# Ledger of designs, part 18: VH-VL binders against ER membrane protein complex subunit 8/9 homolog

Target 1, 192 residues: ER membrane protein complex subunit 8/9 homolog, of Dictyostelium discoideum (Social amoeba) (q55fm0)
Amino acid sequence: MNNNISITTEALSKAHLHSFKHHASSVNGILLGKADKNSILITDIIPLFHTQTLLPMFEVAMIQIEKYCRDNNIDMVGYYHSNQCIANELEPEPIAKKIADRLNNELNNMCFLMISKIEVNRPSGLVSIDKVGSDWLKNRKTLITIDTTSNSEDINEILKRNLQNIKESQIYDFEEYLSNPTRDWLNKSLVL
Short names: E, the ipSAE of ESMFold2; O, the ipSAE of OpenDDE; V2, 0.75 times the mean of E and O plus 0.25 times the DockQ between their complexes.

## First folded at step 4 (VH-VL; framework fv_zilovertamab)

Design c4 (from b12 with heavy chain G99A R107S, light chain Y96L; at its last look DockQ between E and O 0.06; V2 from the best seeds 0.00; counts 0 for: pae O 10.7 > 2, placed apart)
Fold by OpenDDE, look of step 4:
Structure c4 (fold): chain C 192 residues (1-192), chain A 122 residues (1-122), chain B 107 residues (1-107)
Amino acid sequence: as target 1 above (192 residues)
Amino acid sequence: QVQLQESGPGLVKPSQTLSLTCTVSGYTFTDYYIHWVRQAPGQGLEWMGSIRPSGGSTSYNQKFKDRLTISKDTSKNQVVLTMTNMDPVDTATYYCARAPYLWGEGSYFDYWGHGTLVTVSS
Amino acid sequence: DIVMTQTPLSLPVTPGEPASISCRASQSVSSNLAWYQQKPGQAPRLLIYGASTRATGIPPRFSGSGYGTDFTLTINNIESEDAAYYFCQQYNNWPLTFGEGTKVEIK
């Protein structure tokens, strides 16, 4: 398991926006980027569900995501989840752990991140969930760094601006795509 | 100083594949997006696609989706445009341009290459 | 796609006078609008981004304004060196799109 996780402001903002859009629901999705044996760089996300995650639908999504990854020279590097209330301090919901197990079996090196409240000592608002035995547990000692090499703007200002512009309404997840195939669940049409 | 330079063939035959290289210098390669924009003679500018060097992810104009591939070589600070099945209508000056991250700033182009004219003719 | 419409397409200007170019988007692009200057045989040069922020090294006589769908590039006290094509570009939605360009000519 990698101890060095970085995420771009773009990827982070998308994840938060997904959570914001469905603030009363749990949300999850796939983390995209590059990984080596020692570090993970997250550069994008694919939002998946905001209601009950059904394994058959998850499998369908994975097939399409895998193709997307090949076509765009990017890798699946992890999984993100948020509980129904982003502000709660609860462990990931059981379904999240189940999905994490599923992905962990397929990916050589992945991270599991939980979207949480942005804090001064945790500006990403992300908490690493580590596999311990057969379970997944929060590891708050793991720092998820924000890649600010090309954008030094404070994440709170970014999120504020996004909310002011109602950018969360422009993000669609795979579940929404299933209900309306015209929706861009890859969010390639969105410039944030 | 930030510099971008396009290189490749100035002449391509119809149905052949175009390959252009954008070589960048004067800044950290992975810190900015690289976009391709073309301009037909006497015409406006047309966005083709982009690549995020830090992750390698790409975005394409749907117009070119089936013909266009953008890739990178971090070791050389290069981005490569490959477009198949070239047609005379594809005759244009091709530019690579640098853009900041989407968040905060957005996909405007603060630095451009000089451009390279590509003529498609038999 | 968002269509960017510039007016006028040709703008003759007397030195010392101001020039204004309009750019209209087919849908809102918020403040995600850039302006470029392109002289013959040269690549475009960034003038304005974020609708109103002047790029580094751009003279103060260049200014941009607008939000949503209507934008304006203003060149105060036009100089002979300002003869060029000017393009607007939105970066609110994929694909990125440009205006047709406005040719500014010095009388």
Scores: ipSAE 0.006, ipTM 0.539, lowest interface PAE 10.7, mean pLDDT 91
Fold by ESMFold2, look of step 4:
Structure c4 (fold): chain C 192 residues (1-192), chain A 122 residues (1-122), chain B 107 residues (1-107)
Amino acid sequence: as target 1 above (192 residues)
Amino acid sequence: QVQLQESGPGLVKPSQTLSLTCTVSGYTFTDYYIHWVRQAPGQGLEWMGSIRPSGGSTSYNQKFKDRLTISKDTSKNQVVLTMTNMDPVDTATYYCARAPYLWGEGSYFDYWGHGTLVTVSS
Amino acid sequence: DIVMTQTPLSLPVTPGEPASISCRASQSVSSNLAWYQQKPGQAPRLLIYGASTRATGIPPRFSGSGYGTDFTLTINNIESEDAAYYFCQQYNNWPLTFGEGTKVEIK
């Protein structure tokens, strides 16, 4: 049975801006929120990598995100990925499938989302990738809804404003933190 | 010392709702998942579901998903299992058990409650 | 669901001798395999996790081995208190699943 997936405007904006900051490469990160019987609500994201993902470094990041989750009463609920040249292809790269398998084996009740273009038929710009047998396949029929209880502003206007103000430059990922530990990859002070 | 203890009714009638409480002590509540596992008389063990101590996200065996709810009360160090529409085939000893809430460690159960027998009979 | 098959289902043993219990998974579980001991009227007790790592307080006469689909619990120098029900559990895939168990009895 499929979960109903929703994402807050804030988390959605942050994910798209992470992809935009590193438009020339693939990006990925962890979805945070709460997963229950028939629903997953995503309320934040933690950006991880924008170069080739090394699995040992991914494991280190997961340990730290788990501690963050304990301290903040929030849960890891999934994984997002964006391919280089986001407008071209939504087929998950092999590394994304490996990470999804790793998360699926560790977590029960999680989602795997690809970042795509925002459009009328896909207002979040996200595409669900579902486990079917031993493979991960796009599910174009699944709509990821935007939870507007905290912010009802249109996502297109939020992204337009933040890109004009170059706010994506203030988003750090784990890879950037590894190069310079003063970069807060949890983005605790970020305001979009 | 680490302790898990199940409490709840020993007898329910068919179609009624079961509520069991797992009370834990002797360790930091947020360091471990709590899982529910049951054992029918003379039969093997069956995993039912789990709850994360951080945000309270739940995971369920698909067999029970429509009838089972797991919740927590961190302030009381308690996890509650609620299962609706009980049937005689649900007669079993119900255990709560903890698994490390530590990425990469895996879901093995180092401490179990003593179990509580629940009989579902007309 | 991954099916865990244990053999034998019953294992009579003589104190002082070794015994082995096999657990076979229907598909690879890597090293994500645990072994438990359960005495009548008691909760299970963790013996081994990660296929081969002894849990805290478990005597060295208990050992585990295997990877993938075939796993073995070995009890060297059987003692009378080792008479119990033993079962394996995989934690590689959801749902978590358990073997049928092996009853170890003193002859």
Scores: ipSAE 0.737, ipTM 0.882, lowest interface PAE 0.9, mean pLDDT 90
ESMFold2 (binder alone), look of step 4: mean pLDDT 92; pTM 0.943

Design c5 (from b12 with heavy chain K65E L102I R107S; at its last look DockQ between E and O 0.81; V2 from the best seeds 0.60)
Fold by OpenDDE, look of step 4:
Structure c5 (fold): chain C 192 residues (1-192), chain A 122 residues (1-122), chain B 107 residues (1-107)
Amino acid sequence: as target 1 above (192 residues)
Amino acid sequence: QVQLQESGPGLVKPSQTLSLTCTVSGYTFTDYYIHWVRQAPGQGLEWMGSIRPSGGSTSYNQKFEDRLTISKDTSKNQVVLTMTNMDPVDTATYYCARGPYIWGEGSYFDYWGHGTLVTVSS
Amino acid sequence: DIVMTQTPLSLPVTPGEPASISCRASQSVSSNLAWYQQKPGQAPRLLIYGASTRATGIPPRFSGSGYGTDFTLTINNIESEDAAYYFCQQYNNWPYTFGEGTKVEIK
């Protein structure tokens, strides 16, 4: 498992916005970036679902994401998940673990992150979920670093601003795309 | 037509570092995986690792993970294998191979280089 | 790691007769199984991928079958040019692994 994980403010913002938009639901998506033997840098996310994840639809999404990654010189580096009650920091849903297994088999080097509350000692609000044997368990000791190379603004300020501007309404996930193909589930038009 | 060619030293001393280059042509470099596979004399094939040129992500056989690094140079359509602390047991023909990737289907090796023999000896 | 076991390791065949090589995986590899031919002094050549799909340029006399853990490469109407080593390879799980190889000899 890769224990050196960084995420840009932009990617982190998108992930939180996805969770905010569907605050009453569990959400999940793909983490994009670069990975090597020692580290993972997350530079973008692709939101997938906010209701029950169906494996056939997940597979369809993955095919499209693979193409997108090839075309844009980026890789899938992981998976993120958020439960309905972020505040309770519950274990990931079983389907999330199943998806993580699938991704782990394909990617060989990936991270599984759960969105949680932003805290002083966890400014990203992300918790690493590590594969232990055949299971996935929270590892709260793993710190996900916020990469501020492109933007040094505090993540809380960014999120506040985005919420004030109702930016969560502008983010769409793959599930929403399936319901309305005009929706940009890659969120290329989203300005944060 | 698709071509892969390995290049590098045919002789390496023990404890030294091996560097091999795979040069590819005849297709879009970023559309396929590049894999490294070696074969000791009279032995079977062993997958060492791979790189996804489109993003640069790598996968390694755990056996080699501590010694092996695979990198790419997109401008030259090249992939480079670097392996440290070579030992006579590492004497083998080293191949680079192209592999398509489709989600859920993994990657097989559809085109191979001719291979380059690397002998580790003092 | 998934262990790929080939049988037999040596297979003498008379020209015109069929040859069958078995490959067994220690766990299911679905259909993510490839077969390669390697002649002396040459690099391996892809014969079959996806357990049963012939690669481009491969003669119809080569066929693959199987799913899960048991796979078979069949060479119908063996020709002298088919003398070679044949390897199976799974690409379902990291790390990718090969069978030991089967030496097909022409009698």
Scores: ipSAE 0.329, ipTM 0.796, lowest interface PAE 1.7, mean pLDDT 93
Fold by ESMFold2, look of step 4:
Structure c5 (fold): chain C 192 residues (1-192), chain A 122 residues (1-122), chain B 107 residues (1-107)
Amino acid sequence: as target 1 above (192 residues)
Amino acid sequence: QVQLQESGPGLVKPSQTLSLTCTVSGYTFTDYYIHWVRQAPGQGLEWMGSIRPSGGSTSYNQKFEDRLTISKDTSKNQVVLTMTNMDPVDTATYYCARGPYIWGEGSYFDYWGHGTLVTVSS
Amino acid sequence: DIVMTQTPLSLPVTPGEPASISCRASQSVSSNLAWYQQKPGQAPRLLIYGASTRATGIPPRFSGSGYGTDFTLTINNIESEDAAYYFCQQYNNWPYTFGEGTKVEIK
């Protein structure tokens, strides 16, 4: 398994804002970056669903994301999920495990992250879900670091500022694109 | 016309580092993985690892992971294999091969380089 | 790792007759199986992918079948140029793995 997961401030804020936009529901999406040996660097995310995840539509989204990756010299490196129900905040839903299995079989080198609350002991608000045998289990000991090379602003300040300005409303996911094709779910023009 | 060609030293001493280059042409580089496969004399084939053409993410056979590095230079149409701490058991013909990089399809190897024999001996 | 077992390891054949090579996977690989031909001193040549789809330029006398764990390469109307080693390869799971090879010889 990967021992070192890092995520840029930009990708991290985008993932949290996707979850905040749909705070009453589960959300998910694809992590983009580069994976090598025992490390994964996440530099962007592509939001997918916030209501129900339909596997055939997930497959359609993957084909389009693959083309995006080719055009932008970036790789799919994982999957993120945020649960609706606070009682099982870190326990991945069955659909999330199915998606993770599908991605693991295709990508070999990937990570599965749950979005949770930012805390002193979890500065990114992310928790790794590791494959153990045939199941996916949370690993609270895996450290996920924030790569501040291109943006050193504190993630809490970024989230506070953007939520005050309702910038999460400008983040579209694939589900929203399916309802209105003018919604750019790749968020190419998004500024946070 | 699709072409893959391996280049590098034919002889290395035990404990030294091997560096091989796969130079490719005749196709769109970002449509295909590049894989490295080796074959010991008179024996079968062994997949070593691969590199994604988009961002350069890698996958390695666990057997080699500690000493194998694969990298690419898209502007030169090159993929480089580096393997440290060579041992006589690593004597083999080393091939680069391409496989489809398409969601939902696995990597069968439709074009291969001609291979380069690397002998590890003092 | 998925182990690929080929039988027979050696197969003497007479030109004009059919030949059959078996490949068995230690767990299901669905239809993600390829067959290669390798002549001495040469790189492997892709014959079949997806268990049954012939690669571009491969003559129709080569055919593949199977699903899951049991796969067969059939060479109809053997020609002398078909003397070579034949390998199966699964590409369902990382790491990708190959069979031991079958040497096809003209008797």
Scores: ipSAE 0.721, ipTM 0.879, lowest interface PAE 1.1, mean pLDDT 90
ESMFold2 (binder alone), look of step 4: mean pLDDT 92; pTM 0.942

Design c6 (from b12 with heavy chain L102I E105T, light chain Y96L; at its last look DockQ between E and O 0.89; V2 from the best seeds 0.80)
Fold by OpenDDE, look of step 4:
Structure c6 (fold): chain C 192 residues (1-192), chain A 122 residues (1-122), chain B 107 residues (1-107)
Amino acid sequence: as target 1 above (192 residues)
Amino acid sequence: QVQLQESGPGLVKPSQTLSLTCTVSGYTFTDYYIHWVRQAPGQGLEWMGSIRPSGGSTSYNQKFKDRLTISKDTSKNQVVLTMTNMDPVDTATYYCARGPYIWGTGRYFDYWGHGTLVTVSS
Amino acid sequence: DIVMTQTPLSLPVTPGEPASISCRASQSVSSNLAWYQQKPGQAPRLLIYGASTRATGIPPRFSGSGYGTDFTLTINNIESEDAAYYFCQQYNNWPLTFGEGTKVEIK
């Protein structure tokens, strides 16, 4: 398993924004980027669900996302999950672990990240969830690096700005797409 | 028709680095995985690793992870295998193979290259 | 790693008769099982995937069955051209693993 994980400011912003939009619920989504034997670089995210995740719908989403990845020279590299109110004390929900297993079965080289509160010693607000045997466990020792090559602005400032501009109202996940197909769940028009 | 072809040195000295190239044609390069599988003389098949065609993400057999690197050149429809610190035990026919890149389809090999024999000897 | 065990390792068959090869997984691989044919001096060729689905261009005399840990490749009405090694391969878990191979010989 890769312990060297980086995430762009844009991808991180999107993930937090998704969590914020549905702050009263657990949320999850797919991490996009590139993975090799030494590292994973996350450059984008696709938000999936903010209520109960149904496996059949997840499978449908994955087929579409994989096609999207092929068409756009990017790969699925992982899965993210956020607990209700991004509580740090809780473990990922059982369904999240199940989804992670499913993804790991397909991708082999992937990461599982949990969105939590941004702290001084964890500026990404992300916690790595590592596969240990047949389970997934938090690994707080793993630091997720914020890739600032494209944007050197502080993540807190970005998030603050996005909230001030109510950007969370502009992000849609796959679940919302299912309810209204006019919604852009790939968030191509979202400018952060 | 779908074609894969391995190319590279047939002889490598111990401790040297092997470099093999898989050239594909007859289909859209980015629509399928490329895998590397080797077969020692008179032995079975061994999966080494794979590369996703879109972003270039790779997956490795842990046995080879420290020595093996797989990369791609989309402009040439090529995948390159690089393996360091070759040993006589690494003598084998090396195959590149195509695999579906569709969610839920599975990781099998629908088309294979002819294979190239690599002998590691001093 | 999942170990795939094939039996028998050598199988002499008379033309016109059926041949059956067994593949056993050390743990369940569901239906994520493929079969390959490899003739001398050639690369493997995909025969079956998903345990029982024939690949494109594969004759109907080739069939696969099984689920979980026990799988069977059956060649009905064996022909001289079917002399080859046959390998099973699981893709339920990483790393991908193959059976040892079965040599089918025509009597």
Scores: ipSAE 0.814, ipTM 0.926, lowest interface PAE 0.7, mean pLDDT 95
Fold by ESMFold2, look of step 4:
Structure c6 (fold): chain C 192 residues (1-192), chain A 122 residues (1-122), chain B 107 residues (1-107)
Amino acid sequence: as target 1 above (192 residues)
Amino acid sequence: QVQLQESGPGLVKPSQTLSLTCTVSGYTFTDYYIHWVRQAPGQGLEWMGSIRPSGGSTSYNQKFKDRLTISKDTSKNQVVLTMTNMDPVDTATYYCARGPYIWGTGRYFDYWGHGTLVTVSS
Amino acid sequence: DIVMTQTPLSLPVTPGEPASISCRASQSVSSNLAWYQQKPGQAPRLLIYGASTRATGIPPRFSGSGYGTDFTLTINNIESEDAAYYFCQQYNNWPLTFGEGTKVEIK
């Protein structure tokens, strides 16, 4: 059965801002929240890479995220990927499929989301990529709902003000943390 | 010393809801999965479902998904199995077991509870 | 689901001699395999994980081998206390699945 996927306004904003900050390259990260029988709620994301994903460093990041999850009563529930701005915006890159397989084998109950553009019939700008047999295929029919219980503001307004206030440079990913460990890739102090 | 203890009714009637509690001690609750495994009399072992100790996300064997709910209460070091619409074929010994919750480590069961026999009979 | 097939289902043994139990997976599980012992009236006990790594407190007479689809539990120098059921379990894929069990009996 398909999961009912919802994402908080805050988590969704962070994912799109990560993509916008590094719009000339592919980006990826981990979705955090809670996964139940027929539903996944995403309440946060952890940005990882924006240049090239090196699998050994991905494994290091996963160990740290797992500890973060234990300390904060939250779970890894998925993976997101955004392609470089080229013709195949919704086709997962081979590295993204490898990471998704790794996570699927570990987590059982997870989602794989591609970041796309926000539009009327896809307000989240996210597309689910489902495991079908041995492959990962886009499923445009899966609706990803924005959970507005903690923030009912329109996502477009949040993105607009954060771009204007140079907050793009304040969202950090794991790759940036590796070059300067004072950069908090968990973004605990980030306010949108 | 690591201990897991199942508790709950030993007898339920058909169509009733079973509730079993696994109480754990002797280790840090958030470091390990809790799994539920059952064993019908004279038969093998069957994994039912698991709960992650961090956020309480669950994984279920599809065979039981419609009837089974696993939840936790971290403050009490407890995991609760709830299974609706019990049938005589569900008669079994029910075990809770823990396994590593460490990225890249396998999901094997290093400590088991003593098990509790649940008989489903009218 | 990955089906785990154990052979034999019943294994009479003589104390002091070796015994082997086979476990075959319906598809590769890499080295993600565990072995358990279950004595009458008791819960299972972990013997081996990672196909070949002994769990804490398990005597050296228990050893595991294999990779992919074919695995073996070997008990050297069988002791009378080793009479029990033995189960393999794969953890390569969800759902987690067990073999049918092998009853080891003293002849």
Scores: ipSAE 0.728, ipTM 0.877, lowest interface PAE 1.1, mean pLDDT 89
ESMFold2 (binder alone), look of step 4: mean pLDDT 92; pTM 0.942

Design c7 (from b12 with heavy chain S50L G99A L102I; at its last look DockQ between E and O 0.82; V2 from the best seeds 0.66)
Fold by ESMFold2, look of step 4:
Structure c7 (fold): chain C 192 residues (1-192), chain A 122 residues (1-122), chain B 107 residues (1-107)
Amino acid sequence: as target 1 above (192 residues)
Amino acid sequence: QVQLQESGPGLVKPSQTLSLTCTVSGYTFTDYYIHWVRQAPGQGLEWMGLIRPSGGSTSYNQKFKDRLTISKDTSKNQVVLTMTNMDPVDTATYYCARAPYIWGEGRYFDYWGHGTLVTVSS
Amino acid sequence: DIVMTQTPLSLPVTPGEPASISCRASQSVSSNLAWYQQKPGQAPRLLIYGASTRATGIPPRFSGSGYGTDFTLTINNIESEDAAYYFCQQYNNWPYTFGEGTKVEIK
């Protein structure tokens, strides 16, 4: 069965800005929210890596994110990935599929999203990658809606304003935290 | 000491909705998943689903997905199983069981409730 | 769904002797396998997880082995109190599934 996937404007903005900050490389991260029987709501994201993803470092990050989830009554609900060339290259890289398999084994009820460009027929800029048998395949027909309850401003305008103000420089990922632990990869103080 | 206890009706008529409560104590509620498992008389065990203690996300055995809802009340240390459209074949002992909520740790059940028999008949 | 097949389904044993129970998965479950003991009218009791790790408080006469599809629970020096129903559970793939069980009886 198709899950209904929705993402808040805030989480969506953060994911796109993470991809833009590291435009010359692949980026990835964890989707947070709540996964129910027929729906997944994404309310936050935690950026992870922007160079090469090594599985031991990923496992360390997951342990810490699980503690964060426990302490804040929120769940890991998925994984996002952006290819080095964000436009039109929607085929998930092999490492992304390996991470998705790892997460699927732990979570079962989760989504795997690729970041692409925002278009009229894809207003979130996200494409679902669905598990079919043992593989992960694009599904452009899966609807991913933007939850505008807390912020109804158009996502294009939010991204343009924040890029003009270089706000993406304030988004830290786990990789940056490892090199400088004063960088809050949970981005608790971030205002976009 | 760790304790899990199922409670709810022992008899349900066909087509009615079953509601069972698992009340837990003796451990930190958010450190463990709660799973539901049932055992029909004289038969093996069948995994039904789980709820995550953090945000309450759920996963269900596809066999039950259309009829089964699992929810939690963290303030009461309770997990509730709701199963609609009960049928006599659903007669079973229903267990709640906990599994470590630790990344990378398996979903093995280190403590079980004592079980509650639910009979579905008119 | 992964089918877990236990052999034998009934196992008469002599106190003081070893006994073993086999559990076979229809596809690899790696080491993600647990063993439980269940006495009549009681909740299941975890014996082994991770195929070979004894749960806390479990006597060393219980041991588990195996990887992939073939697993064994061994009970060394059977005691009268070990008469019970024993079953395996895989937690590698969704949905989690259980073996049919083995009834261990003192002969």
Scores: ipSAE 0.782, ipTM 0.885, lowest interface PAE 0.8, mean pLDDT 89
Fold by OpenDDE, look of step 4:
Structure c7 (fold): chain C 192 residues (1-192), chain A 122 residues (1-122), chain B 107 residues (1-107)
Amino acid sequence: as target 1 above (192 residues)
Amino acid sequence: QVQLQESGPGLVKPSQTLSLTCTVSGYTFTDYYIHWVRQAPGQGLEWMGLIRPSGGSTSYNQKFKDRLTISKDTSKNQVVLTMTNMDPVDTATYYCARAPYIWGEGRYFDYWGHGTLVTVSS
Amino acid sequence: DIVMTQTPLSLPVTPGEPASISCRASQSVSSNLAWYQQKPGQAPRLLIYGASTRATGIPPRFSGSGYGTDFTLTINNIESEDAAYYFCQQYNNWPYTFGEGTKVEIK
């Protein structure tokens, strides 16, 4: 993928928070924002699953998310995935690749990102997964830029604060919504 | 009545930039994709790219990626195609077309503009 | 890119007879196939989508079938007004691609 990828501190925080809440499991979700010819800006995320992803449930989620996007003047721009314990450097699970293919079929201009450890040379903790032929492969050379236009606070400080305030208890994904429809899987009330 | 209408210059000189406008009416602008498709005289149809009016995201045929830009003006219910470095080979009727904005449902074109002929000549 | 091949490219038909147009994809496009009618000087009009679903307002004499790589548009009881070019289009893979078109002529 040749796009320049940027992500806001808010979106990044939410993604990490989702991973942290379910740190013993793989998690995934949808990236929202705007995709142009040479760039993708991620401004929000929608967490989906923290257990096995079932395609029928994914499809149901996508129908709702697309409607949400239309209603809120935002677009689906990609997919994020985190392995069990973000500390590992494993490849995306096969189901994640299938989901990415499904999304790519619909969106064409999209990104696939894995949540990993925040490092000095990778402050977002995100790794790009690029479409190569019929496969998806990690591309660690691709840097995901943290967009600090709206918030210049250091991402580590944000994440630390969120953990101190147990914000992970306040985020819900689509899977949790399915189990309890009162859960706000769009996380509109979440303040980070 | 759903309507799409292309407008712009019918003649462009080589190396110049083409700008076409698609004006839509008869439906909610942000509820559907807008695509651009062209047809050279006596030839088939060629997909160029699309825009998602809700958020403004775009996607392009790789063939045109370096030359083509699609944008929108929601206040005017318009989508604009801009293509640089025009060549006689780009002579064609250019169409804007509407496609459903529904997950898993067709990215087929349910409504088309009448098309506008663009001739690239010295 | 997926190549869409139509056969025949020209199809003369007598009024009242059926017409069949084939569209073959270079690889599977599932059911993500549409058919369009284009009359001279006019824009294409959607006939069929999802390989077999007739668009709103399209007469029942138009039908589509197929899955994967082989598709067929059938026009039963051809009428003089059906003289036009017909195109198939896949929307399974980017970029979307069209067939060459078939010219249906009334004898």
Scores: ipSAE 0.820, ipTM 0.925, lowest interface PAE 0.7, mean pLDDT 94
ESMFold2 (binder alone), look of step 4: mean pLDDT 90; pTM 0.914
ESMFold2, look of step 5: ipSAE 0.757; ipTM 0.877
ESMFold2 (binder alone), look of step 5: mean pLDDT 90; pTM 0.916
OpenDDE, look of step 5: ipSAE 0.461; ipTM 0.840

